Miniprotein binders against ABC transporter G family member 3 (ABCG3). Designs and how they scored, part 3

Target 1, 243 residues: ABC transporter G family member 3 (ABCG3), of Arabidopsis thaliana (Mouse-ear cress) (q9zuu9r114to356)
Amino acid sequence: IAWKDLTVTMKGKRKYSDKVVKSSNGYAFPGTMTVIMGPAKSGKSTLLRALAGRLPPSAKMYGEVFVNGSKSHMPYGSYGFVERETQLIGSLTVREFLYYSALLQLPGFLFQKRSVVEDAIQAMSLSDYANKLIGGHCYMKGLRSGERRRVSIARELVMRPHILFIDEPLYHLDSVSALLMMVTLKKLASMGCTLVFTIYQSSTEVFGLFDRICLLSNGNTLFFGETLACLQHFSNAGFPCPI

## First folded at step 3 (miniprotein)

Design b1 (from N0 with K11M E14I E18M L25Y T33E K37I D40F K44A Q47W)
Fold by ESMFold2-Fast, scan of step 3:
Structure b1 (fold): chain B 243 residues (1-243), chain A 87 residues (1-87)
Amino acid sequence: as target 1 above (243 residues)
Amino acid sequence: SPEDLQRLAEMIRILTQMVERALEYAKQGDPEEALRIIEFLERALQWLEDEIGKYSPEEAKRLQDEVEKLRRELQEIRKQIEDLLRE
């Protein structure tokens, strides 16, 4: 996927629409991890939604998005998208939840649905949790935030997307859970999935695992390119990389 | 700058945590995943050595020492993981 001169405006409380993303240019390669990073109100979630074809009706998009060399017209759900906060069904086990999610979304044969669920469990490092209740309601002790986040991503993997957009995969995760998530996503990318996701704020701890970074501030692109080039660029300029 | 040295120190702390995770993966029966983590760490450590090398020894002595310790740990853990893969 690639995008050129992508601008997104949103209807604000002011008379004029606010430009949330300003002339963004970028690309993500198959099998790689591309991160959109920036502080609050930088436009990162809006850019992610624009690329995934999931902008709200109040938004206007200008510019071009290309998938496999063709100008993209992506309807809702044509690629995998994981929301920042995902509702899970706490009364089900992980395997049951993924199985029912597959049943609701996939046409076809029962055998294929079972295979896809087990593949998603393995891909998200959920094997040890597959038979545990998701929980988190009615005084039920369930999965921790890190496991819940991986279940949310696994739900989308059941559809076998080639491109997966994730809004804040590290949201509310402790450092160890965040590291496991990044390692899991890196492995998923190496298996052929194209990952594009947002990160609000991070120490340098996760930076080296990313292939590319789109660094945003107030809708503007401060940097786009390979992760190591970004570190080099800011170190050479005498400023810390704003991760 | 002193601020850049703080960033490099933070990176070393993070790579150390990753080494611990790689060892845990190997012990829990996923030495292939552990090896992938080690390979990433080797690349990251090389970049760190190059960056730290841009500073004078007086400025970066502690970071150079930390990186050397981490490199030795990484080599030892890699051998352990490779031994598990042979089994």
Scores: ipSAE 0.000, ipTM 0.102, lowest interface PAE 20.7, mean pLDDT 72

Design b2 (from N0 with K11V E14F E18A T33Y K37L D40W K44V Q47E)
Fold by ESMFold2-Fast, scan of step 3:
Structure b2 (fold): chain B 243 residues (1-243), chain A 87 residues (1-87)
Amino acid sequence: as target 1 above (243 residues)
Amino acid sequence: SPEDLQRLAEVIRFLTQAVERALELAKQGDPEYALRLIEWLERVLQELEDEIGKYSPEEAKRLQDEVEKLRRELQEIRKQIEDLLRE
């Protein structure tokens, strides 16, 4: 996936439009992880939604998005998008939740849908949790935040997307859970999925672990490329990288 | 579970690569950031030891040995980064 001169405006309460993302250029390769980083209100979630075709009705997008060498409309293989906050059904087990998702969204035979569900469970390291109730809210203890996050990603994997967009996969995770998530996502990418996800600036202790980043501030792209190149770029300019 | 233990082993491998990356970052001209990354890794390693400690000794022996090896590598690389900061 690649994008060129991508600008997104949002209708404000006081103004007709505000530019939230300003002339963004970038790309993500099949089988890789590309991370969009920035502070609150930097435009990272809006950029992610623009790339995934999930902007709200109040938004207008200018510029171009290309997938597989063609201007993006509906590529073969769906775009998966995982929200920052996910709504799961706590009364279902992990396997049941994913299976019902497959029944509602996929054509084909019953045994094929079961196979896809088991693949998603394995891909997200959920095998030991597959028969446990998701739980939550005020009814029964179930999965912890890290497991719930992996279930929400597994739901999108059921559709076998070629590109997966994830809004803040590490949000509110402890360090070990965040690393488990990173290892799982890296393995998922290595199996052929193109991953694009956002990370809030306050969790940037992990910044140096990523190979490729898009750094945003107030809608502007400060850097796009390899993490080491980013640090060298800002060091050459006489200040450290604003992580 | 056996799968969770396998995933913890993958986390240890990832952390080993992260420690090596911190040294590269320091040599590329940002030893202050590299030291901050090492300090974060030290906290993560402690949390990882706590997580591994929830498993029986027979299940966790290999992981505990790998964590101890990683702790030694982390201490060695921290010293190298601190030496770069003094210059």
Scores: ipSAE 0.148, ipTM 0.560, lowest interface PAE 5.0, mean pLDDT 72

Design b3 (from N0 with K11I E14L E18Y K37M D40Y K44L Q47F)
Fold by ESMFold2-Fast, scan of step 3:
Order: C-alpha cells, then sequence, then structure tokens
Structure b3 (fold): chain B 243 residues (1-243), chain A 87 residues (1-87)
C-alpha cells in the first residue's frame, strides 16, 4: 500500500473545513510494521482510517491511495481493521469466540474454519489461553487487557487479511504486555502480513521493533521513513528524537 | 503474577526467533544494520532481566536460565557479525 498527497478534511459544527491530515505521503510493505505515531489530535487515527477506507461521512479525502499499483477500493475481507476499543463475548472461550466469528463471516467447510481459527490462535500467541473464558462480566474471571487485545486482533486474522490496520494496539497495556504485543505483531508481519498501526507514544524497547515510522503533529508529517533513519535525521539536526 | 511470568516466557521465546533473523540479514550483505539489531536486542534482554529480577529465585529459575541462553546466543551472533565487518 502507498499514498500520495493524502489530505483529509472534516467539517466542524459552524466551522470552516478543518484539515486534519495535511498532504501525507507514504507506503507500507508486506513483512513490515509501519507505525503512525503522534500525540492526541495529531491526525493519526484519521490517516489510518483514510488508508483503510473507513472515514466517517463528515470527512472528505483528497489525494491517492494505491494497493498493488491500483487506486484502492478495498473489497470487504481483503483487509482487517481493529478498533481501539472492541467488545468481546465474555461467556465464550477464546477458541469458541473465534470459531463463531469464522462461522458468521467465512464460506467453506467446517474443517477449513477450524484450521483458520487455530492459525489465528497461534499467530497471536494465544495457545495457552485458547480454552480459557474471555470474561469481563459480573465476577467472571477471565483474560487481562493484553490477552483481550490479542483476541480482538485474532478475530480479524480469521479472515486472513493481507493488510491489517490496528488503531492503538498498545492502548491500556502495561510495559510487559505492550512488548509482548509488539513482538507478536513483528512475528505476524514476518509471515507476510502488511501491518499499519497507530501509537500515541513508544518506549525504547518497543520503538526498535518498527520498520517505518510516520511521525505526525497537528496533521503535519514531521518525518516519514525507516525507523533508523528517523533517529539519524533528528540527531543530524542537533535535536534529540521527539519520541 | 503467574500471568506476568507467562508473558515474559512468551517474549523470550519470540526473541529467540528474532535473533536468528539478525544473522541472516548480516549474511545477506547488511552487517551494519544487523549489528544495530543486536545492540537493540541486548537492551531488550536487560529489560527482561530487570523484570524477572522482581520475582523470587524459585519462581524465576527457568526464565533466568532461558535469558542466559539467549544472551549467549546474542554474544555468539555478535561475534559473527563483527567478523563480517572486518572484511
Amino acid sequence: as target 1 above (243 residues)
Amino acid sequence: SPEDLQRLAEIIRLLTQYVERALELAKQGDPETALRMIEYLERLLQFLEDEIGKYSPEEAKRLQDEVEKLRRELQEIRKQIEDLLRE
């Protein structure tokens, strides 16, 4: 996936059109993790949704998005999108939840659906949790935030998307859970998946796992390129990296 | 907690696979980037050691052994990459 001169505007109540993303250029490749990073209101979630074709009706997009060299119209199921906050069914086990998701969304034989579910469980490092209740209802002991977040991503993996967009995969995670999430996603990318996701802030431990970074502030791109080049760019300018 | 120990074990297992990729990258003609990857992984190992150190020796014995094994693998791979840089 690649984008050129991508601008997104949104109309506020009784306001002129506000540019939320301003002339963004970038790309993401299979086998890599591309991160859109920036503070709240930097436009990172809006850029992610623009790339995924999920902008609200109040938004207008200018510029171009290309998938495999063609202007994109993403067929349903060709990509996955994981919201920042997702609801899970606490009365089901992880395997049951993923299996029912597969039954509702996939054609084909039951054997194939079971295989896809097991692949998703392994891909998200959930094997030890597969038979545990998800929980999150009155007094039901279940999964903690990190595992719940990985289950929400695994649900999208059941559709076997080639591109996976994730809005804030580290949201509400402690440092150990965040590192496990990022190492897990790094492995998923290495299996051929194109990962594009947003992050508010990154620790040093997490930052080094990214292949490319798009650094946003108030809709403007401060940097786009390889993670190592980002560190060198700010070092050469005589400033510490803002991350 | 037992759940945090399990998460630490999962991280160590995944990092073992990632270390092998750094050596492959060096052999494919980019030993400078591979060396930076090794330096990054060394910092991650220190983070893991600090986290494991919060647990009793009885609980952490297996994880400490796995981290020591991974550290030795990193040292061996670092030497191979440094040898490629001397060419």
Scores: ipSAE 0.115, ipTM 0.574, lowest interface PAE 5.9, mean pLDDT 74

Design b4 (from N0 with K11L E14Y E18I L25M K37F K44W Q47D)
Fold by ESMFold2-Fast, scan of step 3:
Structure b4 (fold): chain B 243 residues (1-243), chain A 87 residues (1-87)
Amino acid sequence: as target 1 above (243 residues)
Amino acid sequence: SPEDLQRLAELIRYLTQIVERALEMAKQGDPETALRFIEDLERWLQDLEDEIGKYSPEEAKRLQDEVEKLRRELQEIRKQIEDLLRE
């Protein structure tokens, strides 16, 4: 996926438009992890949604987005989008939830849907949790935040997307859970998936796992390029990378 | 068991939300896929009705009423998707 001169405007309280993302240029390759990083209200979620074709009706987009060399569109199921917060059904087991999600998202035979569910469970390292209740405030035992986040991502994987957009995969995760999540995503990318996701900030350990980074601040791109180049860019200026 | 009944009730409520998602998918330009999705749901709903039949008559009545409500909504959404296909 690639984008050129991508600008997104949102209707302001008393204005026709306000530029939330300003002339963004970038790309992401199959088998890699590209991260959009920046503080709250930097435009990272808006950019992610623009790339995924999920902007609200009040938004206007200018510039171009190319997928597989084409501007037109991606077929249904070719990409997935994982929201920052996904409601899960606490009374279902992980396998049940993913099975029903597959049933509702994919056309076709039930035997194929069972296969994709098991593949998603394996891909997100959920095998040990597959028969456990997802749980919630109404249940005594359930999944912890890290496992719940993996389930939300696994739900999109049942469609076998070639591109996966994730809005803050590390949201509300402790440091260990965040590292494990990133290792799992790195493995998923290595199997051919193109991952594009947003992060507010990251530890040094997590940062090293990214292939490319887009640093945003107030809609402006401070840097876009390979993670190593980002570290060298700021280091050579006499300062560490600002993440 | 009471826990299984809670699971079935939550599942039926989830399906009601997903039926609305099928309509939204059709409105966003993919009515053919949305229609197949509804057809898969219709087949799955029959399996769910068979599962509900394993529970006590008193408790099954409440779930059967919820399934019937879902079936009616599913039929209405199917009609809306078919109307979009004709447009």
Scores: ipSAE 0.000, ipTM 0.147, lowest interface PAE 16.3, mean pLDDT 70

Design b5 (from N0 with K11A E14W E18A R21L T33M K37A D40F K44S Q47Y)
Fold by ESMFold2-Fast, scan of step 3:
Structure b5 (fold): chain B 243 residues (1-243), chain A 87 residues (1-87)
Amino acid sequence: as target 1 above (243 residues)
Amino acid sequence: SPEDLQRLAEAIRWLTQAVELALELAKQGDPEMALRAIEFLERSLQYLEDEIGKYSPEEAKRLQDEVEKLRRELQEIRKQIEDLLRE
């Protein structure tokens, strides 16, 4: 996937529209992890939604998005998209929830749907949790935030997307859960998935796992390129890479 | 807690797989990025070792042994990646 001169405007409360993303250029490759980084209100979630075709009706997008060399509208549901906060069904086990998702969203025979569910469980490292209740409702003990986040991603993997957009996969995770998530996502990318996701800010330790970084501030791209180039860019400018 | 020990065990398992992926990445033509990944994994493993060290030896003996095994594997794979960089 690639994008050129991508600008997104949102309807403001005044007569003029606000530019939330300003002339963004970038790309992501199969089998790699591309991260959109920036502080709150930098435009990172809006850019992610624009690439995934998930902008609200009030938004206008200018510029071009290309998939496999063709100008493409990224319509809702053609690629996987994981929200920052996802509603799960606490009365179901992980396997049941994913199987239910497969029954509602996929055509085909039951054995095929069970197969894609087991693949998603394995891909997201959920085997030890597959028969546990999701919980988190009515004082019911259930999965912790890290496992819940992985279940949310696994739900989208059931559709077998080639491109997966994730809004803040590390949101509200402790250090151990965040590390597990990053390793799991790196493994998922290595299996051929194109991952594009947002992060508020990342520690220097996590940078080594990203293939490419798009760094945003106030809708403007401060940097786009390989992780190593980003580290050297800020080092040469007299600043460490942002944490 | 027992649940926290389970999380640490799972983290060690995933780091083991990440080490294998770093070697694969180097062989596929990106040994510089693979070396950066190994450096990240070395720091991550140190963090896990420190967390495991907060538990009694009786509770965490297996996890400590797995960390030591993984540290040795990391050192061996780092050598292989450095050898690829010299070619």
Scores: ipSAE 0.000, ipTM 0.256, lowest interface PAE 11.4, mean pLDDT 68

Design b6 (from N0 with K11E E14M E18R R21I L25R K37V D40L K44F Q47Y)
Fold by ESMFold2-Fast, scan of step 3:
Structure b6 (fold): chain B 243 residues (1-243), chain A 87 residues (1-87)
Amino acid sequence: as target 1 above (243 residues)
Amino acid sequence: SPEDLQRLAEEIRMLTQRVEIALERAKQGDPETALRVIELLERFLQYLEDEIGKYSPEEAKRLQDEVEKLRRELQEIRKQIEDLLRE
């Protein structure tokens, strides 16, 4: 996927459009992890939604998005998209939730849907949790935040998307859980899934797992390119790359 | 096949057990989650009904009866959840 001169505007309080993303250029190669990184309100989520075709009706997008070398429009809900705050069904087990999600989305016979569910469970390292209740605030405590986040991503994986957009995969995760999540996502990308996701900040270890980074500040792209080149860019300017 | 019919029977039995447990828990504190669960179960039930319809009425009568019973239970529970959401 690639984008050129992508600008996104949203209505402000004064009836004037505010530019939330300003002339963004970038691309994500098949089977790699491309990260959109920056502080709160830098435009990360808006850029991610623009690429996935999930902008609200009040937003306007200018510029071009290309998929597989052709100019393409990403309709709402196309490809896989994982929201930052994903609703899970706490009264179901992990396997049940994924199985019913597969029944909603995929054609085919029951035994085929079971196999894609088992593949998703394995891909997200959920085997030990597959028969446990998801749980939540209104139920007996079940899964912890790290496992819940893996279930959210696994739900999209049952559809076997070629491109998966994830808004803040590390949200509310401790350092160890965040590192394990990133290792799992790196493995997933290596198996052919193109990952594009947003991150507020990361540790040095997590940063090293990214293939490409788009660094945003107030809608502006401060850097776009390979992760190692980003470290060199800021080192040469006399500042460490934001972690 | 006979194995497929047994598999469908097992799925209906599992679904019936989950309906009572899941929806009752969700109604106690999260009507939005409860509605999402019933919507998923309704779609699953429709899928089962379509699959069962591919078999002879004689072979599938028991499963058809169980599906009908579950559909009525889901409809009643859905109405109660919708009443909670009107709160």
Scores: ipSAE 0.000, ipTM 0.213, lowest interface PAE 11.3, mean pLDDT 72

Design c1 (from N0 with K11L E14Y E18I R21E K37F K44L Q47Y)
Fold by ESMFold2-Fast, scan of step 3:
Structure c1 (fold): chain B 243 residues (1-243), chain A 87 residues (1-87)
Amino acid sequence: as target 1 above (243 residues)
Amino acid sequence: SPEDLQRLAELIRYLTQIVEEALELAKQGDPETALRFIEDLERLLQYLEDEIGKYSPEEAKRLQDEVEKLRRELQEIRKQIEDLLRE
């Protein structure tokens, strides 16, 4: 996937339209993690939604989005999107939740759907939690935020997307859970998935896991390119890299 | 906390699996990507050691032993990947 001069406007007040994303250029490849990073109100979630074709009706998009991928039989629109806030069913176990999601969303036979569910559980490092209740109800013990977030991503993996967009996978995670999440996503990318996700800020160790970074501030792209090039870019400009 | 130690143990097990998969990737014809992946894991392992170091030696002995084992495995696999690059 690639985009050129991508601009997104939202309904503004009477006289003005608000440009939330301003002339963004970038790309993402199969087998890699591309991260859109920036503070609150930088436009990172809006850019992610624009790339995924999930902008609200109040938004207008200008510019171009291309889906060429590796030219390796990647169908256009074969993607998943994971919201920042995902509703889970706390009365179900992880396996049950994913299985029912597969029953509702996938064609095919029951034995095929079980296989896809087990693959998603393994891919998201959920094997130890597969038979545990998701929880989150009054007086019900449940999964922690890190496990819940991985279940949300596993739900999208049941559809076997070629491109996966994730809005803030590290949101509200402690440092250990955030690291496990990043390592899990790195493995998922290595299996051929194109990952594009948003992050507010990251540690140096987590930053080093990204293949490419799109750094946004107030809708403007401060940098787009490979992770190592980002550090050199800001060093050469006399500013510290805003990580 | 005991829950944090359990999450660290889970992470160590997962990293061990990933190291093995990186070697397989190199053997299947992409040693350059596999080497970069190993370098990423080396940085993560340093962070993991720092996190485990916040616990008492008694609490963290098994995790420290597992991390040391993983570090040695990582060094051996790096050597194998570098050997593939020279061939």
Scores: ipSAE 0.005, ipTM 0.381, lowest interface PAE 10.7, mean pLDDT 72

Design c2 (from N0 with R7E K11W E14T E18F R21E K37I K44F E51L)
Fold by ESMFold2-Fast, scan of step 3:
Structure c2 (fold): chain B 243 residues (1-243), chain A 87 residues (1-87)
Amino acid sequence: as target 1 above (243 residues)
Amino acid sequence: SPEDLQELAEWIRTLTQFVEEALELAKQGDPETALRIIEDLERFLQQLEDLIGKYSPEEAKRLQDEVEKLRRELQEIRKQIEDLLRE
């Protein structure tokens, strides 16, 4: 996937600040992890949705997005999108939830759906949790935030997407859980999946796991390139304090 | 708390699974990516060890033993992957 001069405007009152994403350029390759990083209201979620073809009807997009040599042509099931907030069913086990999701969303035979569910469980390191209730109700034992987040991603993996867009996979995770999540995603990318996701903020340890970074502020791209080059840039700059 | 210690134990078990999967990835023809995964796991294990160190020695005995066992396994698997890279 690649994008060129991508600008996104949101409908509303006529103001000079209607542009949410301003002339963004970038690319993500198969088998790599590309992160879009920035504070709240930087445009990172809007950019992610623009790339995934999930902008609201009120939004206008200018510029071009190319996927496999075509302009944003995304066949059903080839690309996955994981929302920042995903609905899970607390009365089901992890395996039951994923199987139920596969029954609703996949065409084909029952045995194929079981195989895909088991593959997703393994890919997200959920084997030890597969028979545990997802939970979330009073009186029910449940999964913790990191495990719930991995279940949300596993749900999209049952569709076997080759590009996976994730809106803040580290949301509500502590630093250790975040690092485990990143290692899991890096393993998934190594198996040929193209990962593009957003992060509000990141520790130095987690930062080093990304292949590429797109740093946004107020819709503007401050940096796009390899993670090592980004680290070197900020180290040499003396670590500017955010306003 | 006891629940926190149980969660840390579960993370150590998950990391052990990743080590085994990295070796399998290397044997299937991608030792370069497998080595990078091992290096990330080594950093993650260090952070887990630092976190475990905040608990009293008597509470963390089992976890420290599991961390040391996993560290030795990581060293062994790294060597196997590095040997595959030289072939």
Scores: ipSAE 0.000, ipTM 0.151, lowest interface PAE 15.7, mean pLDDT 69

Design c3 (from N0 with K11I E14M E18I R21M K37Y D40V K44I Q47M)
Fold by ESMFold2-Fast, scan of step 3:
Structure c3 (fold): chain B 243 residues (1-243), chain A 87 residues (1-87)
Amino acid sequence: as target 1 above (243 residues)
Amino acid sequence: SPEDLQRLAEIIRMLTQIVEMALELAKQGDPETALRYIEVLERILQMLEDEIGKYSPEEAKRLQDEVEKLRRELQEIRKQIEDLLRE
């Protein structure tokens, strides 16, 4: 996926158009992790939604998005999008939840979606949790936030997307759970998935797992390029790379 | 906590798989990128050693052994990748 001069406007206060994303240029490749990073209200979620074709009706998009060599204003095809917060069914086990999700998402899908569900469980490192109740209902003991987040991503993997957009995969995770999530996503990318996701901030160790980074501030791109180049650039300027 | 120790063990297992993926990437013709991933893994491994070091030796013996095994595997694979770069 690639984009050129991508600008997104939304109705601002008093119904005037505000540019939320300003002339963004970038790309993401199969088997890689591309991260959009920036503070709150930097436009990172809006850029992510623009690439995924999930902008609200009030938004207008200008510029070009290309998927697999084809020019498209909005990317189409087999892709998944994971919201920052997703609802799970606490009375189901992880395997049951993924199986029922698979049954509901594709009308033409044949019986016995077992293999697809097992693949998603393995891809998200959920094997040890597959038979556990998701929980979070009536004070029931269940999965912690990190496992729940991986389940929400696994739900999208059941559709076998070639591109996966994730809004804040580390949101409200402790440091150990965040590291496990990032290691799991790196493994997923290495299996051929194109990952594009947003992050507010990350540790230096986690940052090194990214292939590319897009740094946003007030809709403007401060840097787009490979993660190692970003680290070298900021170190040379006397600044540590944004964490 | 016991849950944190379990998560650390999960991370070590995942890192082992990523190390093998880096070696495969190098064999497929991209040893420079593979070496970059090995360097990132080495930094993560140091962080894991620091975190595990906060626990008593009795609590963390298995994890310390697994980390040491992973460190040796990283060193062996780094050498293989560096050998590919010289070819």
Scores: ipSAE 0.012, ipTM 0.373, lowest interface PAE 8.1, mean pLDDT 70

Design c4 (from N0 with D4Y R7L K11F E14A K44L Q47W E51I)
Fold by ESMFold2-Fast, scan of step 3:
Structure c4 (fold): chain B 243 residues (1-243), chain A 87 residues (1-87)
Amino acid sequence: as target 1 above (243 residues)
Amino acid sequence: SPEYLQLLAEFIRALTQEVERALELAKQGDPETALRKIEDLERLLQWLEDIIGKYSPEEAKRLQDEVEKLRRELQEIRKQIEDLLRE
């Protein structure tokens, strides 16, 4: 996926439009993790939603989004999108929840739906939790926040999207759960998934797992670049200007 | 860790460039927009300071020095922009 001069305006007060994302340029590739980071109110969630085709009706988008070389008129739901907070069904086990999600949304035979559910469980490192109740009721202990977050991502994986947009995958996670989440997402990306997600704050260990970083402030892209390969090769050489 | 330190150095460099652009914007006749930009950059710098502060002094001395220098520069430029607004 790639985007050029992407600008998003939201309905402002007194009928004026506010530019929330200003002339953003970037790209993400299969097998990689691209992160949009920055402080609160920087436009991270709005940029993520614009790329996923999930902007509210009051928003207007300018610029171009390309998917696999073609200009995208992305229909709703063509990509996976995981909200910052996802409602789960506490009375179901992880496997049951994913299976019923597959029954409601996926065509095909029952054995195929069971197969995609097992694949999603494996991909999100949920095998040890597959038969546990999701829980969340006041008196019912169930999955902890990190496990619940991985279940919400697994639900989208059942549809086998080639691109996954995740809004704050580390939200409300402790350091250990956050690291496990990032290792799990890196494994998912290595299986060919394109991951694009937002973060506000993470540990230093987590930064090494990112392939590309887009730094936003007040709608402006302050930095967009590859991590390991480009920084090792070019940062010390002085910025080579491609002219 | 070394790769993250290099990435953080890139972020500091990008912030320094944006601080310079904000001052130029103010001098070209838009100090109100420039001040709002400075306020956003102050939040970004605080976020970077929090990240760098998690490293040991041995690992991140240069970055700590660079971020402290940038904070002083940011404070000085904010004052210049505020002075332009009072004119």
Scores: ipSAE 0.006, ipTM 0.256, lowest interface PAE 11.6, mean pLDDT 72

Design c5 (from N0 with E14L E18Y R21F L25W T33L K37Y D40I)
Fold by ESMFold2-Fast, scan of step 3:
Structure c5 (fold): chain B 243 residues (1-243), chain A 87 residues (1-87)
Amino acid sequence: as target 1 above (243 residues)
Amino acid sequence: SPEDLQRLAEKIRLLTQYVEFALEWAKQGDPELALRYIEILERKLQQLEDEIGKYSPEEAKRLQDEVEKLRRELQEIRKQIEDLLRE
């Protein structure tokens, strides 16, 4: 996926259009992890939603988005999109939840749906949790935030998307769970998936796993390119990379 | 409104599809999970029936008839799944 001169405006309360994302240019390759990084209100979630075709009705988008060389503002195929906060059904086990999701979203035979669910469980390293209750019911000890986040991503993997957009995959995760999540996502990318996701800030260990970075501040792109090129860019400018 | 009635009709079609999936799921060898899924669909159908009941009988007759047909299908499928569990 690639985008050119992508600008997103949101209607303000005073009848002024605020440019939330300003002339963004970028691309993400199959089998790689491209990260949109920036502080709160930098426009990172808005850019992610624009690429995925999930902007709210109050938004206007200018510029172009290309998938496999074709111009598309609303792709005909379904891409996976994982919200920052996902509703899970606490009374179901992980496997049950994913099977019900497959029943709701996939056409075809039940045998194929079982296979896809098991593949998603394996891809997100959920095998040890597959038969455990998701939880959230009173007195019921459920999955931890890290496992819940993996389940929400696994739900989208059931559709076998070629491109997966994830809004804040590390949200509410401790440092160990965050690193495990990033390792899992890196492995998923290595299997051919194109990953595009947002993060607020990262540790040095996590930063090293990214293939490409789009660094945003107040809607402006401060940098776009390979992780090593980002470090070199800021070094040459005489100041530290805002990791 | 006509728009709201159309939305309810779409929900009925979706539930009908889920019921069909549950039966095939049970036949593929997982009747316990299929039964649990049927229980969820039964609750959803009751909620839908209550919502349809807020409209006049004249306005919602077709939807009420479809809900009653779906309820009967759910009862039949539950019995089939329960029979699989006993075998």
Scores: ipSAE 0.000, ipTM 0.091, lowest interface PAE 21.9, mean pLDDT 72

